# VHH binders against Probable cyclic pyranopterin monophosphate synthase (moaC), part 3

Target 1, 244 residues: Probable cyclic pyranopterin monophosphate synthase (moaC), of Pyrobaculum aerophilum (q8zyf8)
Amino acid sequence: MIVDISKKPDVFRYARASANADVKKCNTAVAAKAATVASRYLPFLHPLPLSATAWCKDGKFYVEGIAHWQTGVEMDVLFGVLVGLLGSGAVKIENLRVEIKQKQTTPPIIENVNTSEAPITREGDLVASAYGRMKVVNLDIVKNPVEKGHPIYAAQTAAALNAKRLCELLGGPCPSVQHFKIEIITSDSVEVRTFIKARDITPAPEALFSAGVALLTIWDMIKKYEKDENGQYPYTYISELHLD

## First folded at step 1 (VHH)

Design h08 (framework vhh_8h63_2)
Fold by ESMFold2-Fast, scan of step 1:
Structure h08 (fold): chain B 244 residues (1-244), chain A 118 residues (1-118)
Amino acid sequence: as target 1 above (244 residues)
Amino acid sequence: ELQLVESGGGLVQAGGSLTVSCAASGFTFSYYWMGWSRQAPGKERELVAGISGGGSTYYADTVKGRFTISRDNAKNTLYLQMNSLKPEDTAMYYCAREGQYTDSLDYWGQGTQVTVSG
C-alpha cells in the first residue's frame, strides 16, 4: 500500500544520500531529475514537490533533496544517487547510504546547478546479471509482511516492472526485454541477484537498476524499523551493487 | 487489545501549567508516531503535537513555544506539558497513535478535559 500520510505534519524535509563509485564523468542532471520522480518507480513512495541537486566529490556521488511535505525524502535522494550513477556509466556502486535526514528545519539554499554530462554508451552482451547487498538492523522484519505489504514480494514485482523503465530516465534507447529473473535471499544481510536478456541492446544498466530498485523498495518498506533515536540510518545501507 | 488512557486533565487558571499523560498498552509503543489532538465543543478536532518513536517533535502554530510533547518508551507513556495556558486552550485532549497500515492517527483514547479559566 501507499501509506496514508494525510494527518502527518507538513514540515520541511531534508535528506542527503551518497555512494562510492568509480566513474569518469558524473551525470548530475539525470540524478537530480530521477530524485524528483522517484515515486513513479518505487511503488510505495508518495509523489511530492522535491527540489534536488547532485554533485561528485572525492570519489563519492551525492544527491540532496528538500520538500515541504508530510513524509521524508530519503528514498527519493537514494533513488537519485542510484540512477545518477547508472547514467554515469557505473558498473559497481558501493556504500549507497543516507548520510543525513532532517525535519523541522528551514531548507538551505541550493548553490549548485545541475549540468548534463556526456550520455551513457551501451555496448556489451545481450544478457546481463547483477548482484546487490544491503545491510539492515533486523532481517526478521524483511521476511514478514509490514504496513506496506510483504517486502520481498513487493521488491520482486517492483524490480520486474522497472527492468523495462530505466531508459525513461537516461533518455536513450530502451532494451527490448525478453527475460527477467530476480532472486532475493536473506543471510546476515539482504542479497539480490538479477538476470535479464534483451533482443537488441545490452541490458546491463537495467540489471543493476532492477537490483537497486528491489533493495530500495525493501528499505522503504522497513524504514520505520531501521531508524535510530534521532531518526537516522546508522546501520542501513546498500554495501555493494555490481555486474556479475 | 490496543488501549490509550489519558489522565492529568483538570481546571487551571489562565497563565498556569498542566501536564497530561497517556498510558499505552497492547502494542510496541516505541515503533509508532504518537500525538495529542484537542477538541472544543462545536469545533473540529485539531492536532496540537506529535512525536516519532525516536523523539522527533512537531507542534501546531497555536501551541508552539508553550507546549512540549515527550515520551518514555520504557514506560509506554506519552506526555504533553502545557505552559502559559489560555482560555482558548480549553478542550478535551485526546492521545492518538498512527495506524498499523496508515501514516494518519487512527486510534484515539477517550480523552481528558482541560479547562482554563480567567
Scores: ipSAE 0.000, ipTM 0.147, lowest interface PAE 16.3, mean pLDDT 84

Design h09 (framework vhh_8h63_2)
Fold by ESMFold2-Fast, scan of step 1:
Order: C-alpha cells, then sequence, then structure tokens
Structure h09 (fold): chain B 244 residues (1-244), chain A 119 residues (1-119)
C-alpha cells in the first residue's frame, strides 16, 4: 500500500544522500531530475513537489532535496544519487546512504549550482549481471509482510518493471530486453543479483538500476524500523552495487 | 578544517541595534552558504537568517524586515545586522556553515555569542 499521510503536518522536509563512486564527470542534471520523479519508479513513494540539487566532491556523489509536504524525501534523494551515478557512467557504487534528514518549520536554503553531464557510453556485452548489498538493522523484518506489503516480493516486481525504464531518465536508446531475472537473499545483509539480456545494446546500466531499485524499495518499506531516536539512518546503507 | 569565531554580542536596549560577526578560517569561505541561528532559554533553536554563495537570503518571519544578513568574502566574515531589537530577540546566536554551498543543513557551528535585549 501507499501509506496514508493525510494527517501528517506540511513542514519542510530535507534530506541529503551520498555514495562513493569513481567517475570522471558527474551528471548532476540527471540526478536532480530523477529525484523529483522518484515516485514514478519506486512503487510506494508519494508524489510530491521536490526541489533537488546534485554535486560531486572528493570521490562522492551527493543529492539533496527539499519539499514542503507530509512525508520525508530521503528515498527521493537516494534515487537521485543512484540514477545520477548511472547517468555518469558508474559501474561501481559504494556506500549509498542517507547522510541526514530533517523536518523544520522554516525553509532551508539550497544553492542553484552549475550542472555538468558525463557522456553515457553503451559499449559492452548484450548480457549483464549486477550485485548489490544493503546493510539493515533488522533483517527479519525484510522477510515478512510489513504495512506496505512484502518487501522481497515488492522489490522483485519493482525491479522487473523498472529494468526497461532507465532510458526514460538517461535519454538515448533503450535496450530491447529479452530476459530479466532477479534473486534476493537475506544473510547478514540484503543481497540482490540481477541478470538481463538485450538484443541490440548493452543492458549493463539496467542491471545496476534494477538491483538498486530492488534495494531502495526494500529500504522504503522497512524504513520506520531502521531509524534511530533522531530519525536518522546510522546503520542502513547500500554498501556495494557493481557489475559482476 | 573550518573554524568559526563569533563576536559582537552584548546588552542592548529595546529598539536599539547590534551587529554580530563571524570570522571564518581554515577553508574557502566564499564556497559555502552561511547562516545565523539562535536559541533562547526554554525554546528550540531557530534559523533566523541565511545567505548562499550567490547572495540570496532567507529570513525567519520573526526577524524579517528587522535583521539583515551579509557576507564579505574578501574578509571571510559573515554579519548579522539586527535593528529594532525586541526583548524576544534575547538569545544565544550561532554562526554556522551549511554543508558546502548546497543545503540548509549545518555541519560547523561557532561558539555562539549572547545577545540580551532589555526592556
Amino acid sequence: as target 1 above (244 residues)
Amino acid sequence: ELQLVESGGGLVQAGGSLTVSCAASGSTFSEYAMGWSRQAPGKERELVAGINTGGSTYYADTVKGRFTISRDNAKNTLYLQMNSLKPEDTAMYYCARYIEVKSGTYDYWGQGTQVTVSG
């Protein structure tokens, strides 16, 4: 389900997400755009008016977002980092996390920064596999239905639906997907493997994207169990996401 | 590492004016959004004014029209000019850096300077 937020106050909601990535030039425009439309891709997110800014510094990719709304924006900015890195040509993403989230009655200041774009190359094999790992506080919650549904089954469905849709965000040609499969395992963490086959161009970005969507869907569904006493995520993050 | 040192607080009568300043060292000041927050006894900390690298400003409704935030990048100094002061403005005032140039989230704070308005 999409959870009923109708009785929550309209306050300023702020979040900043980051990940480590070795990219030569950051596609910040794609990241900001993705954050504002994340609810079209993550099945249980609320649509909301979001202002988003992205930047790179010291080997890290950042997205921050602000909305005056009845729900937090941490999932939106996490999605922005994921898509921004994929649009920047990243084949390895580490430590995708929420650095901070806040509620406040006054509007925070965000800067309008110059956006830069990295070229996206579609060179590679017509099959791709990706691996992702997410650290969580309570692994048992992932295995059972929660308020929004069953995290693993929802993640599998969201990943399959979205395996074909990354090109909507990055632009350029869409791979003609012929096969997609996903495996989700809970061990000491949440682990995802995706495999995708295309007819015409490499689906490597789609393999990474679908794995990331699966992990973010699980995070969104369990997030109330993951927050500390200050509403932060000191323990929950996507530790690795890479091509196999 | 960035260091923030505040000065200019003190006792002032209602209707008076006071300027507090914040000297930044250690990092390139011109690359950061900066702000002033305050905390009065028994109340939550309130962001009262902010300024980004481009000079755009924010003011809380409680101080809008009375306070002016400004920056001098050549001197690495942030200012808050406070006019028409009210007893309700009595608080500890903190200078803060927003994380880089990009958000309302503060990651560095000064030691604070006390402003007391009599009357």
Scores: ipSAE 0.000, ipTM 0.170, lowest interface PAE 16.3, mean pLDDT 82

Design h10 (framework vhh_8h63_2)
Fold by ESMFold2-Fast, scan of step 1:
Structure h10 (fold): chain B 244 residues (1-244), chain A 119 residues (1-119)
Amino acid sequence: as target 1 above (244 residues)
Amino acid sequence: ELQLVESGGGLVQAGGSLTVSCAASGFTFSSHAMGWSRQAPGKERELVAGIDWGGSTYYADTVKGRFTISRDNAKNTLYLQMNSLKPEDTAMYYCAAPKYESYGDLGYWGQGTQVTVSG
């Protein structure tokens, strides 16, 4: 009989991301941590209170997250999968995608799984090159400025600024980066190539990371044009990301 | 289209236990969050428990520690195990599914199953 319109139901934002990867062990603690701090690395994400959980099953790496916030959390969990796989020693990542995103009026429970972090191995050449490909519905949108700016220029800037920062998330020594180069090409998809040279330890994880940051920055900037009528991403995903 | 069929309600003594179940059809059950809502005569509907497709659960403060929600994706069935029942738990219990336009709003209900707690 009495309707209180002034107090809307609280809205919780949920998303789950996944990717295929051939790894011997899954570094789930790094993935969950990375998802909660993704805004420090992706330039157009704002900080938000995120609870995140990561797991591996049947050759796939998963991250889910929830926050009571104004924006969705799909970019945060995608970043979690990317960093979790790099922290797990992945040199090839396939089909990095958002499986589902959801708004909930009732708060779900996500338990923080506290797992042991293992140091990553930094053996390899002092130069590394990575290639990434992202399928999108609206290639023409990628080529021109949107409300947040030009996707390609923003991606180049984000990748360059973050090229040496993966070690902040993985908890090991940082490579002394001497050179970084990135190329972004629009074909039938968005293609990224990175090259990085270090003085002391292999920058191979950083080459993969910077390529992934570039692609996720583009995805974040064009995401409103990529969603279907149900707010999902049936056609947008990073199909491959690997060392050359 | 979407159909929810609740069962397992009945009369139970205070302090007793009861399990209600919901058979879901007409949608991909394993891909959706599900829940249980209840409504007593003269009161508003209350969401008492929820479970997402990953198995994460929610419980209203009124039932925390006493009720357990679970799902069997192979059988498209949702369960609510109710322990330490109180007379205040007497209500019609509704299986809840998301509305088509809202992935987190458990606003679609079945016909319900009556739970009466004596004593």
Scores: ipSAE 0.000, ipTM 0.109, lowest interface PAE 20.8, mean pLDDT 82

Design h11 (framework vhh_8h63_2)
Fold by ESMFold2-Fast, scan of step 1:
Structure h11 (fold): chain B 244 residues (1-244), chain A 122 residues (1-122)
Amino acid sequence: as target 1 above (244 residues)
Amino acid sequence: ELQLVESGGGLVQAGGSLTVSCAASGFTVSDNYMGWSRQAPGKERELVAGISSGGNTYYADTVKGRFTISRDNAKNTLYLQMNSLKPEDTAMYYCAKEYSGSYDRWGAFDYWGQGTQVTVSG
């Protein structure tokens, strides 16, 4: 269920997201593209016209975005960071977070960049698993239905639908996915584990991607309960996302 | 800059075991996806095993259940333990580090070492 936003004001919306990752290359084009199409992959995210820019600095990957729209763009830029890092060869992502979000009257101009192509690897019949952890203010919200539905059920569905779609964003070959499963556990945080079997190339980026999609889907569904009085996320972030 | 030195190859009888090693310098093994590939005379190179920075392992169908990839972080060394060896396992074995080009996909490899020869008779 996509929530009605018709009563929200059309103003300029800005957000910047970042994550720590040890990457030697910075695939900014894939990150910017991913941010603009995030609603195709996150089931409850509103589609919107977005201008996005990505860059790397001091061990961090950044994506910022701007739109003149009724909704914020923080989920879009978070998705951009996730996909940009996967397109840059990251196997470990730490501290994926929203650094700031703003409403502006006269924002800076942000321009999209060209799409990148991903290299091909053929490794035979392979399996991969990924682990992700997200810190949240209140775990009880995650465990129960909210306005948009049940966060865990929605996350499982979004992850399964997207397990074979990362190649659409990165370009290049799609693994022949034979099996996908996901487990979501709530302890002192939200934990996800994904398992993928594929025939011809390693599905490890897809395992990471589906774990990240699951966590971002939960975050998007519970986000009103996670924001402070200034609309910022003082606690919520994805602390780790790596192969298990 | 980067250096990989394979060792431990040799001649073994069918059904035997052998461990090959790869000593790395100029980077940390545990921070990279590492793999073992092999090439027999007249055949294309085959990736047989891989290990991610997080410790997740991958094996080609031809070696599943027989080969084990591992690493020793203190020694910055990658290992391939080969059990129940078959004559068709005869090949030059190469240690590989993950490719880090501009438009990377995880699991692509570059920088192959000198290799170590494994010969299985029987």
Scores: ipSAE 0.000, ipTM 0.132, lowest interface PAE 18.1, mean pLDDT 80

Design h12 (framework vhh_8h63_2)
Fold by ESMFold2-Fast, scan of step 1:
Structure h12 (fold): chain B 244 residues (1-244), chain A 118 residues (1-118)
Amino acid sequence: as target 1 above (244 residues)
Amino acid sequence: ELQLVESGGGLVQAGGSLTVSCAASGFRFSDYAMGWSRQAPGKERELVAGITYGGSTYYADTVKGRFTISRDNAKNTLYLQMNSLKPEDTAMYYCATDQWSGYESDYWGQGTQVTVSG
């Protein structure tokens, strides 16, 4: 289910997410756009009016967002970082995390950053696999149904539905997907592996995207159990996401 | 590109043991879940054993306690140790990626025949 937020306060919501990635060009415009439409891709996110900004600094990709709404924007900015990095040609993403989130009665100040657009280059084989790992505090909660449903089944479905949709965010031709598979395992962390086959152009970005969508769907479904007393995520993050 | 080559099959007496191997190339083996499926004459293909990239294992009830799946990531090789073999274990054995959970794979090896006589 989409959780009832009607009793939450309508205040300014701020969040900043980041990840480590070595990219030659920083596609900040795609990141900011993706954050504003994240609810179209992550099945349990609330649609909301988000202002988002992205930047790269010191080997990290950042997205921050502000909304005057009844729910937090941390999942929206995490999605922005994921898509921004894929739009920047990343094949390895590390430590995708929420740096901070806040509630305020006054508008927060957003840093002025230099934004840029860069076209994505698609080179590679017509088959691709991705691996992702997410660290969580409450691993046992992932294994059973929660308020929004069963995290593993929801993640598998979200990944499959979205395996063909990354081109909507990056622009350019969409790969003609012939096959998609995903497996999700709970070990000492949440592990995901995707496999995708396409007819015409490399689906490598789609393999990464579908793995990331699966992990973010699980994070969104369990997030109330992962927050500390200040509503932060000290131990929850996607530690690695890479092509095979 | 991606290749899976099974070996080690053959004729064995009931109650005997056999190890089949699968050599993988063209991909980063350590990053994939792997499995063994078999197809006996007149029967559908069944998943008998699977192993995740982290080493967690699955076994079909028909082979549980008799078969052991293992992997050697340094050698890019998957193994299936088969003990206490029965005539009912006679089948072509296939190695595949992503097969530990019952997922059907488009990437199968050529197979290795195991025949158990009694």
Scores: ipSAE 0.000, ipTM 0.110, lowest interface PAE 19.5, mean pLDDT 82

Design h13 (framework vhh_8h63_2)
Fold by ESMFold2-Fast, scan of step 1:
Structure h13 (fold): chain B 244 residues (1-244), chain A 120 residues (1-120)
Amino acid sequence: as target 1 above (244 residues)
Amino acid sequence: ELQLVESGGGLVQAGGSLTVSCAASGFTFSQYAMGWSRQAPGKERELVAGISSEGSTYYADTVKGRFTISRDNAKNTLYLQMNSLKPEDTAMYYCAALTYDSRYFGEDYWGQGTQVTVSG
């Protein structure tokens, strides 16, 4: 039987993402795992075989990934940084961005190592609110349907569906969520606020996670319009994500 | 300074029962969710049970139906009643306040834990 060939070349795809956060531990295993399963949580992301590694250096958390596939891996490594930081105790994340992405015929060389850790303890609350902000080139694209659908409505749905699911990635008990609310505003950037009430344990990580999922869903849907001539993201990044 | 002091561990025969306890000080115990985690040599730390400030409970699938977590807010004490013990339950048991970090990792414990050894 004759099978149709793909229009996209099956070549090596590399990306590295980073964010600033003050954490006392660097949970690299959770970051790498999250990157490999990101498509289970981001509705328009394709599943693909990914090799990912994570590290912390000079106040930054990094994830890089490589795959031999038809699509780029930038969203996978961004998701890895987000979840890795949440799994490392971060409550304030700044400048979550793609540092570089490459498309290569030969596999890239990956050279990154090291972790240095200390326990962190914080005051919990059964109600949590998070704020996130994402810089984009053109906000008008966010407000209207694109090829993949309406970015804001998709983000609201993805955030709501995933509000309870961070515990699947980090392990431990899942909060018994009683209430979830999300608001997305477009001014000079994309702004998101989440509110979660839980009965039994603090939903602070889930508030941050759902805000991050919303922003990453929008980025994934508009990314065609955000890339420059070299396929890089010169202006698109999540500038802040923190408890409000 | 938050202090958690575990006690009640020991050697017990398979099928037996044991209660471990945790005395808490240095924070408002009644306002915090509390939990028990365990770690056997060469294995990852596992959160086995949690209890909220309101008394809602969580149990890992490995212990559900056999272990019971409870709290006494007047005494600032957390308990874990372990029934139908198996050799696989052999581990160091740690008490933790379930905060943002310890909820997911069980690594924010301040103390030495209490050893439970099931023979059999």
Scores: ipSAE 0.000, ipTM 0.310, lowest interface PAE 10.7, mean pLDDT 80

Design n01 (framework vhh_h_nbbcii10_fgla)
Fold by ESMFold2-Fast, scan of step 1:
Structure n01 (fold): chain B 244 residues (1-244), chain A 127 residues (1-127)
Amino acid sequence: as target 1 above (244 residues)
Amino acid sequence: QVQLVESGGGLVQPGGSLRLSCAASGFTFSDYSSYALGWFRQAPGQGLEAVAAISGSGGSTYYADSVKGRFTISRDNSKNTLYLQMNSLRAEDTAVYYCAADRYSGSYYLPSEYDYWGQGTLVTVSS
C-alpha cells in the first residue's frame, strides 16, 4: 500500500544524512543522482522533485536534499549516502543516520556542485556476503504488519527485486547474478545478511546494496514510530553494513 | 572569496550586555540550509570552545552550558548577518569571539568541523 499524503502541506522539506566509511574517493555525483531517484528502488517512497548535494569530510560521507513537497526527504538522502559510498568503493559502512530533518517556509538555495569518479573496480570473488544491523526504538513493530504491510517481508522482496540494479546507479559493468539469498532476524536490533553469486565479476557491491535496501525499506515502513516529537531520529540508525 | 567579519566586541562591566555581529560575504546564508553558523571563543591561555550555533534554517540551536539562558544566537538571512546577544556577562566570558560557518558538518559544537572563520573580536569583561 502507498500511503495517502494528500493531507500533507507543500512546504520545503530538508534532510541531511551521513555515514562513516573508509573510502579513497568521493563519488558525489552518484550519491546525488541516487537520492533523486530513490523511489525507483525503495518500494514505498513517493517520487518527488529533489535537489541533492553530497560531500566528504573527515571520514564521513554526507548527502543533503531539498524538495518543495508533501513528504519528507530523509529516506531519499539516506539512500543517496548508501549508493554514493558504494560508488566510492566502500566495503564497510558505519553509522548511516539522519543528522537533521526540517520543514521550512523559505526556499533554501543549494549550490549543486557534485563530481564524478571513475566506476569501481569489479575484480574479486564471484560470491559475496554482506551483514547489516539497524537500531530501532521497538523491535515488536518490525515483527508485525504496519499500515504499509509487513516490514520484514517487504524488505526481503525489495532486496531481491533490486539485487541486480545497483549498476544502473554506479555505471560500469553489471554482474550476471546467478543466485541471491537474504535472511532478516530480530535480536536486540534488526539484522540482515545477504548472499549473492555472479558468473563474471564480483557482486560484492550488490550484496551490500541489497542489505542496505532491506534495512532502509524497514526504516521507511516504521518511521512514524521512530521519530521524536520534533520529527527527528534520536535512536534509529544503521550501525554497521559490511562484507562478511 | 568567502569572508566572515566580526564586530561589536569591546570592554564591558560584569552584569553588562554586548551584541556581536558577523557579516558574511562571498556566499549567502539562505544558500546553505546545511551550514552550521556558530560562535566560538578562546579565553587567554585556553583552547577554542563552542559558545552557540544555529542551523541554516534557524530551526535548531546549540548553546554551551556556561552560556545557556544568558546568550542568544540569531541570524538575519536578508542582511547575511549572524548575531550573538550576550547578557549578564561575567569575567570568565572574556575571550576572543570567532564567527564560523561550515557546510560539511553535522556536529554544531565541534570547532574542527567548521571550514570558514572570521578573524575574531575581543570581548573583555572587567570592572
Scores: ipSAE 0.000, ipTM 0.147, lowest interface PAE 16.0, mean pLDDT 83

Design n02 (framework vhh_h_nbbcii10_fgla)
Fold by ESMFold2-Fast, scan of step 1:
Structure n02 (fold): chain B 244 residues (1-244), chain A 124 residues (1-124)
Amino acid sequence: as target 1 above (244 residues)
Amino acid sequence: QVQLVESGGGLVQPGGSLRLSCAASGFTFSYDSTYALGWFRQAPGQGLEAVAAISSSGGSTYYADSVKGRFTISRDNSKNTLYLQMNSLRAEDTAVYYCAAGRYWSDSLEYDYWGQGTLVTVSS
């Protein structure tokens, strides 16, 4: 279900997300754009009028966003970082996390959206596997239905539905997907493995994207149990996401 | 080419019943099929929700808590068709219902193929 936010106040909602990444050039335009349309990809997100900007500094990729709306924007900016890094050619993403989220009565300052682009390549194997790991406060919440539904089952279906959709965000050629599978395991953390086979071009970015979508879907569904007393995420983050 | 086509949707009163059908073409359900089959729904203004799934053998089923005891999933391999029997329908069951086919894992479901959807409206 999409949770009822009608009783929440319209105030300025701000968030900033980041991840460590080894990329040669940052595709900040695709990151900012992805953040604004995250609700089209993450099944339980509310659509909202988001202003977003992205930048790279000191080996980290950042996205921040603001909306004057009835819900927080942390999942939107997390999605922006994920897609921005994939659009920048990242094959390894570490420590994807929410740095801060705030409610404000006055608008914060948001920098202009960059138009920088990294080269996007579709050279490589026609099969790809990705692995992702997410640290959570309470693993038992992930294993059982919550208000929005069952996190693991929702994540599996969200990943499958979105496995072919990354090219909508990055532009360029779409792989002709012939096979996709996903496995989600709860150990001391939430672990995801994806496998994807394409006919014509490498689906490596899609393997990473579908794993990331699965983890973000779980995070979104359990997020009320993950926040501390200040509404922050001190312990919840995607610690690694990489090609096998 | 693999296609899934849903049918059987429509308008029904609260407390009523409907049976949805999903006809598959381009592959067969046969006893040795590895495809799990399922139903998803999307209510107006809401996200996609898993409703029910059935294993290739028919020996294992899944139901969302919201429909457990009211809905029954079944498959007929000879007709290459998946069914969802919906009883004791409620206004909150109003949604577009999608048929899906994919592999079943002990801890996960994946769906390779989707239908176009059929609308179910539960209204007085």
Scores: ipSAE 0.000, ipTM 0.063, lowest interface PAE 27.3, mean pLDDT 83

Design n03 (framework vhh_h_nbbcii10_fgla)
Fold by ESMFold2-Fast, scan of step 1:
Structure n03 (fold): chain B 244 residues (1-244), chain A 126 residues (1-126)
Amino acid sequence: as target 1 above (244 residues)
Amino acid sequence: QVQLVESGGGLVQPGGSLRLSCAASGGTFSYSSTYSLGWFRQAPGQGLEAVAAISGSGGYTYYADSVKGRFTISRDNSKNTLYLQMNSLRAEDTAVYYCAAEYGSGWYDSREYDYWGQGTLVTVSS
């Protein structure tokens, strides 16, 4: 189900997302591109005209975006950070979160930042597994159907559909995927494990990507219940995402 | 089931004061989940207008320019109740007043609100 947004106001929507990153070079161009096309990968995200920019500073990767539209852009910039880090060679992502989101009648001021491209590395084992963890306010909401459907089942489907698609965003060769498996567990948090096998190039980035897509799909489906009174996410974030 | 019930409406003379209350039940207020609450009004023959809104913590408020300085919004989460204190009332404040709740941001647009009361009539007339 795609939620009806026809009665929401067309106003400027702004968001900035970040994650901790230890990468040698930041692929900010891939991050900005990914944010603008996030709805092609996250099944319940609305397509929208988004302007996005990305930068790295003090061990963090940032993406900010603006759109004049009926929905917020927080999921789009979160996706941008995820893909930007993967395109920068990250094998560990910590504290992927929304720093701020705003709804404004006046266009927000965005400062120009330098964008750069980084080489995409495709070396490593032909089998990869990834682990992700997301903190949420109430796990019972994740375990049951919401207006968009069941978060866990939707996340499993979104991850499987996207397991081969990260290369569309990174611009490099696509791994010939032979096997994909995902497991989602709810404990004190939402935990995801992915396993992927390829025959030609390492699918390590795809293992991380599919885990991240699963978590972001759950976040998008439950976000109504995760926002505080100011529309911010004080308690919801992806605390870790790394190769096993 | 979420339900909102307004009370406190009635006839008042220009320059007078009135306090509206909105009682919530069925999960509108929660220990772990907080709803933003607002007051909207609709005057005879006019569209729906945002009047005031308040965050779950009570730390952030919004007021329409037409009521700023005269109206005060407040909430008591322990009593599941939203209030609108209306002072220095004018004939143009005559309207049906609705309380509304949403989870998340959306202070100034009625389309962002998920739960609505049935409305209470306020008439300012001599």
Scores: ipSAE 0.000, ipTM 0.116, lowest interface PAE 18.6, mean pLDDT 80

Design n04 (framework vhh_h_nbbcii10_fgla)
Fold by ESMFold2-Fast, scan of step 1:
Structure n04 (fold): chain B 244 residues (1-244), chain A 125 residues (1-125)
Amino acid sequence: as target 1 above (244 residues)
Amino acid sequence: QVQLVESGGGLVQPGGSLRLSCAASGFTYEYSSSYALGWFRQAPGQGLEAVAAISWSGGSTYYADSVKGRFTISRDNSKNTLYLQMNSLRAEDTAVYYCAAKDTYLYSGDEFDYWGQGTLVTVSS
């Protein structure tokens, strides 16, 4: 379910997410756009008016966001980093994490820098496989229904739906998906493997995207069990996401 | 069609070592060799016992209490091969060892869908 937030106060919600990636281009416009529409892709995320900005510095990709709303924005900025890196040509993403999240009654101060980017052209194999790993505090809660539903089943469905939708965010042609499957394993971490086959253009970005969406869906569904007393994530992060 | 072929069994003295290999074929993922993989054994007159299992990525492993600290499971996805390094072998380790693969969305560590033919390991003086 989408959890009832109607009784939560409208306060300023801020978050910054980051990841390590070896990219030659920093597609900040795609990242900022993705953050603002993350609820269209993550099934249990609340829609909200978000101001977002993205930047690259010292081998890291960043997205920060602000909303005056009834929910936190950490999932929105995490989604922005994921899509921004995919739009920047990343085939390997490490340490996708929330650096900080805050709420306050006075507006936070951020610098908004957004740059427009051209649609991405794709070359490569018509079959792709991706792997992702996420560290969590308690793996057993991932295996069973929580308030929002069953994390693994929800992640499988969200991944399959979103394997067909990354082109809405990146621009350019959409692969004609002919086959998609996902495997989620709860070992010492949450592990995901995706496989996708397309008719016409490489679905490699979609393999990465669907794996990332699966992990972010699980994170969103279990996040109340992952936060410390200050609402931060002391352990939870996506440690790796890459093409096989 | 998934096929698993074991090798490396034989006769060894107590305290000795053996390395079992399992060659896998017929997996459907390109650039990935398998789902979860494991080793099971059946000693004379006993039922099937889970020995060790490894996730498709190699990042997670399971070991039966009887073999912890003595056996090591590993996999090489580039070669489609699963391994079991068996050290400090005991007479009680005498069994037919089976390679197994599981098509799973959730790691259980004990139930598998595809099986090899088995390889005999005899620990005797």
Scores: ipSAE 0.000, ipTM 0.109, lowest interface PAE 20.8, mean pLDDT 82

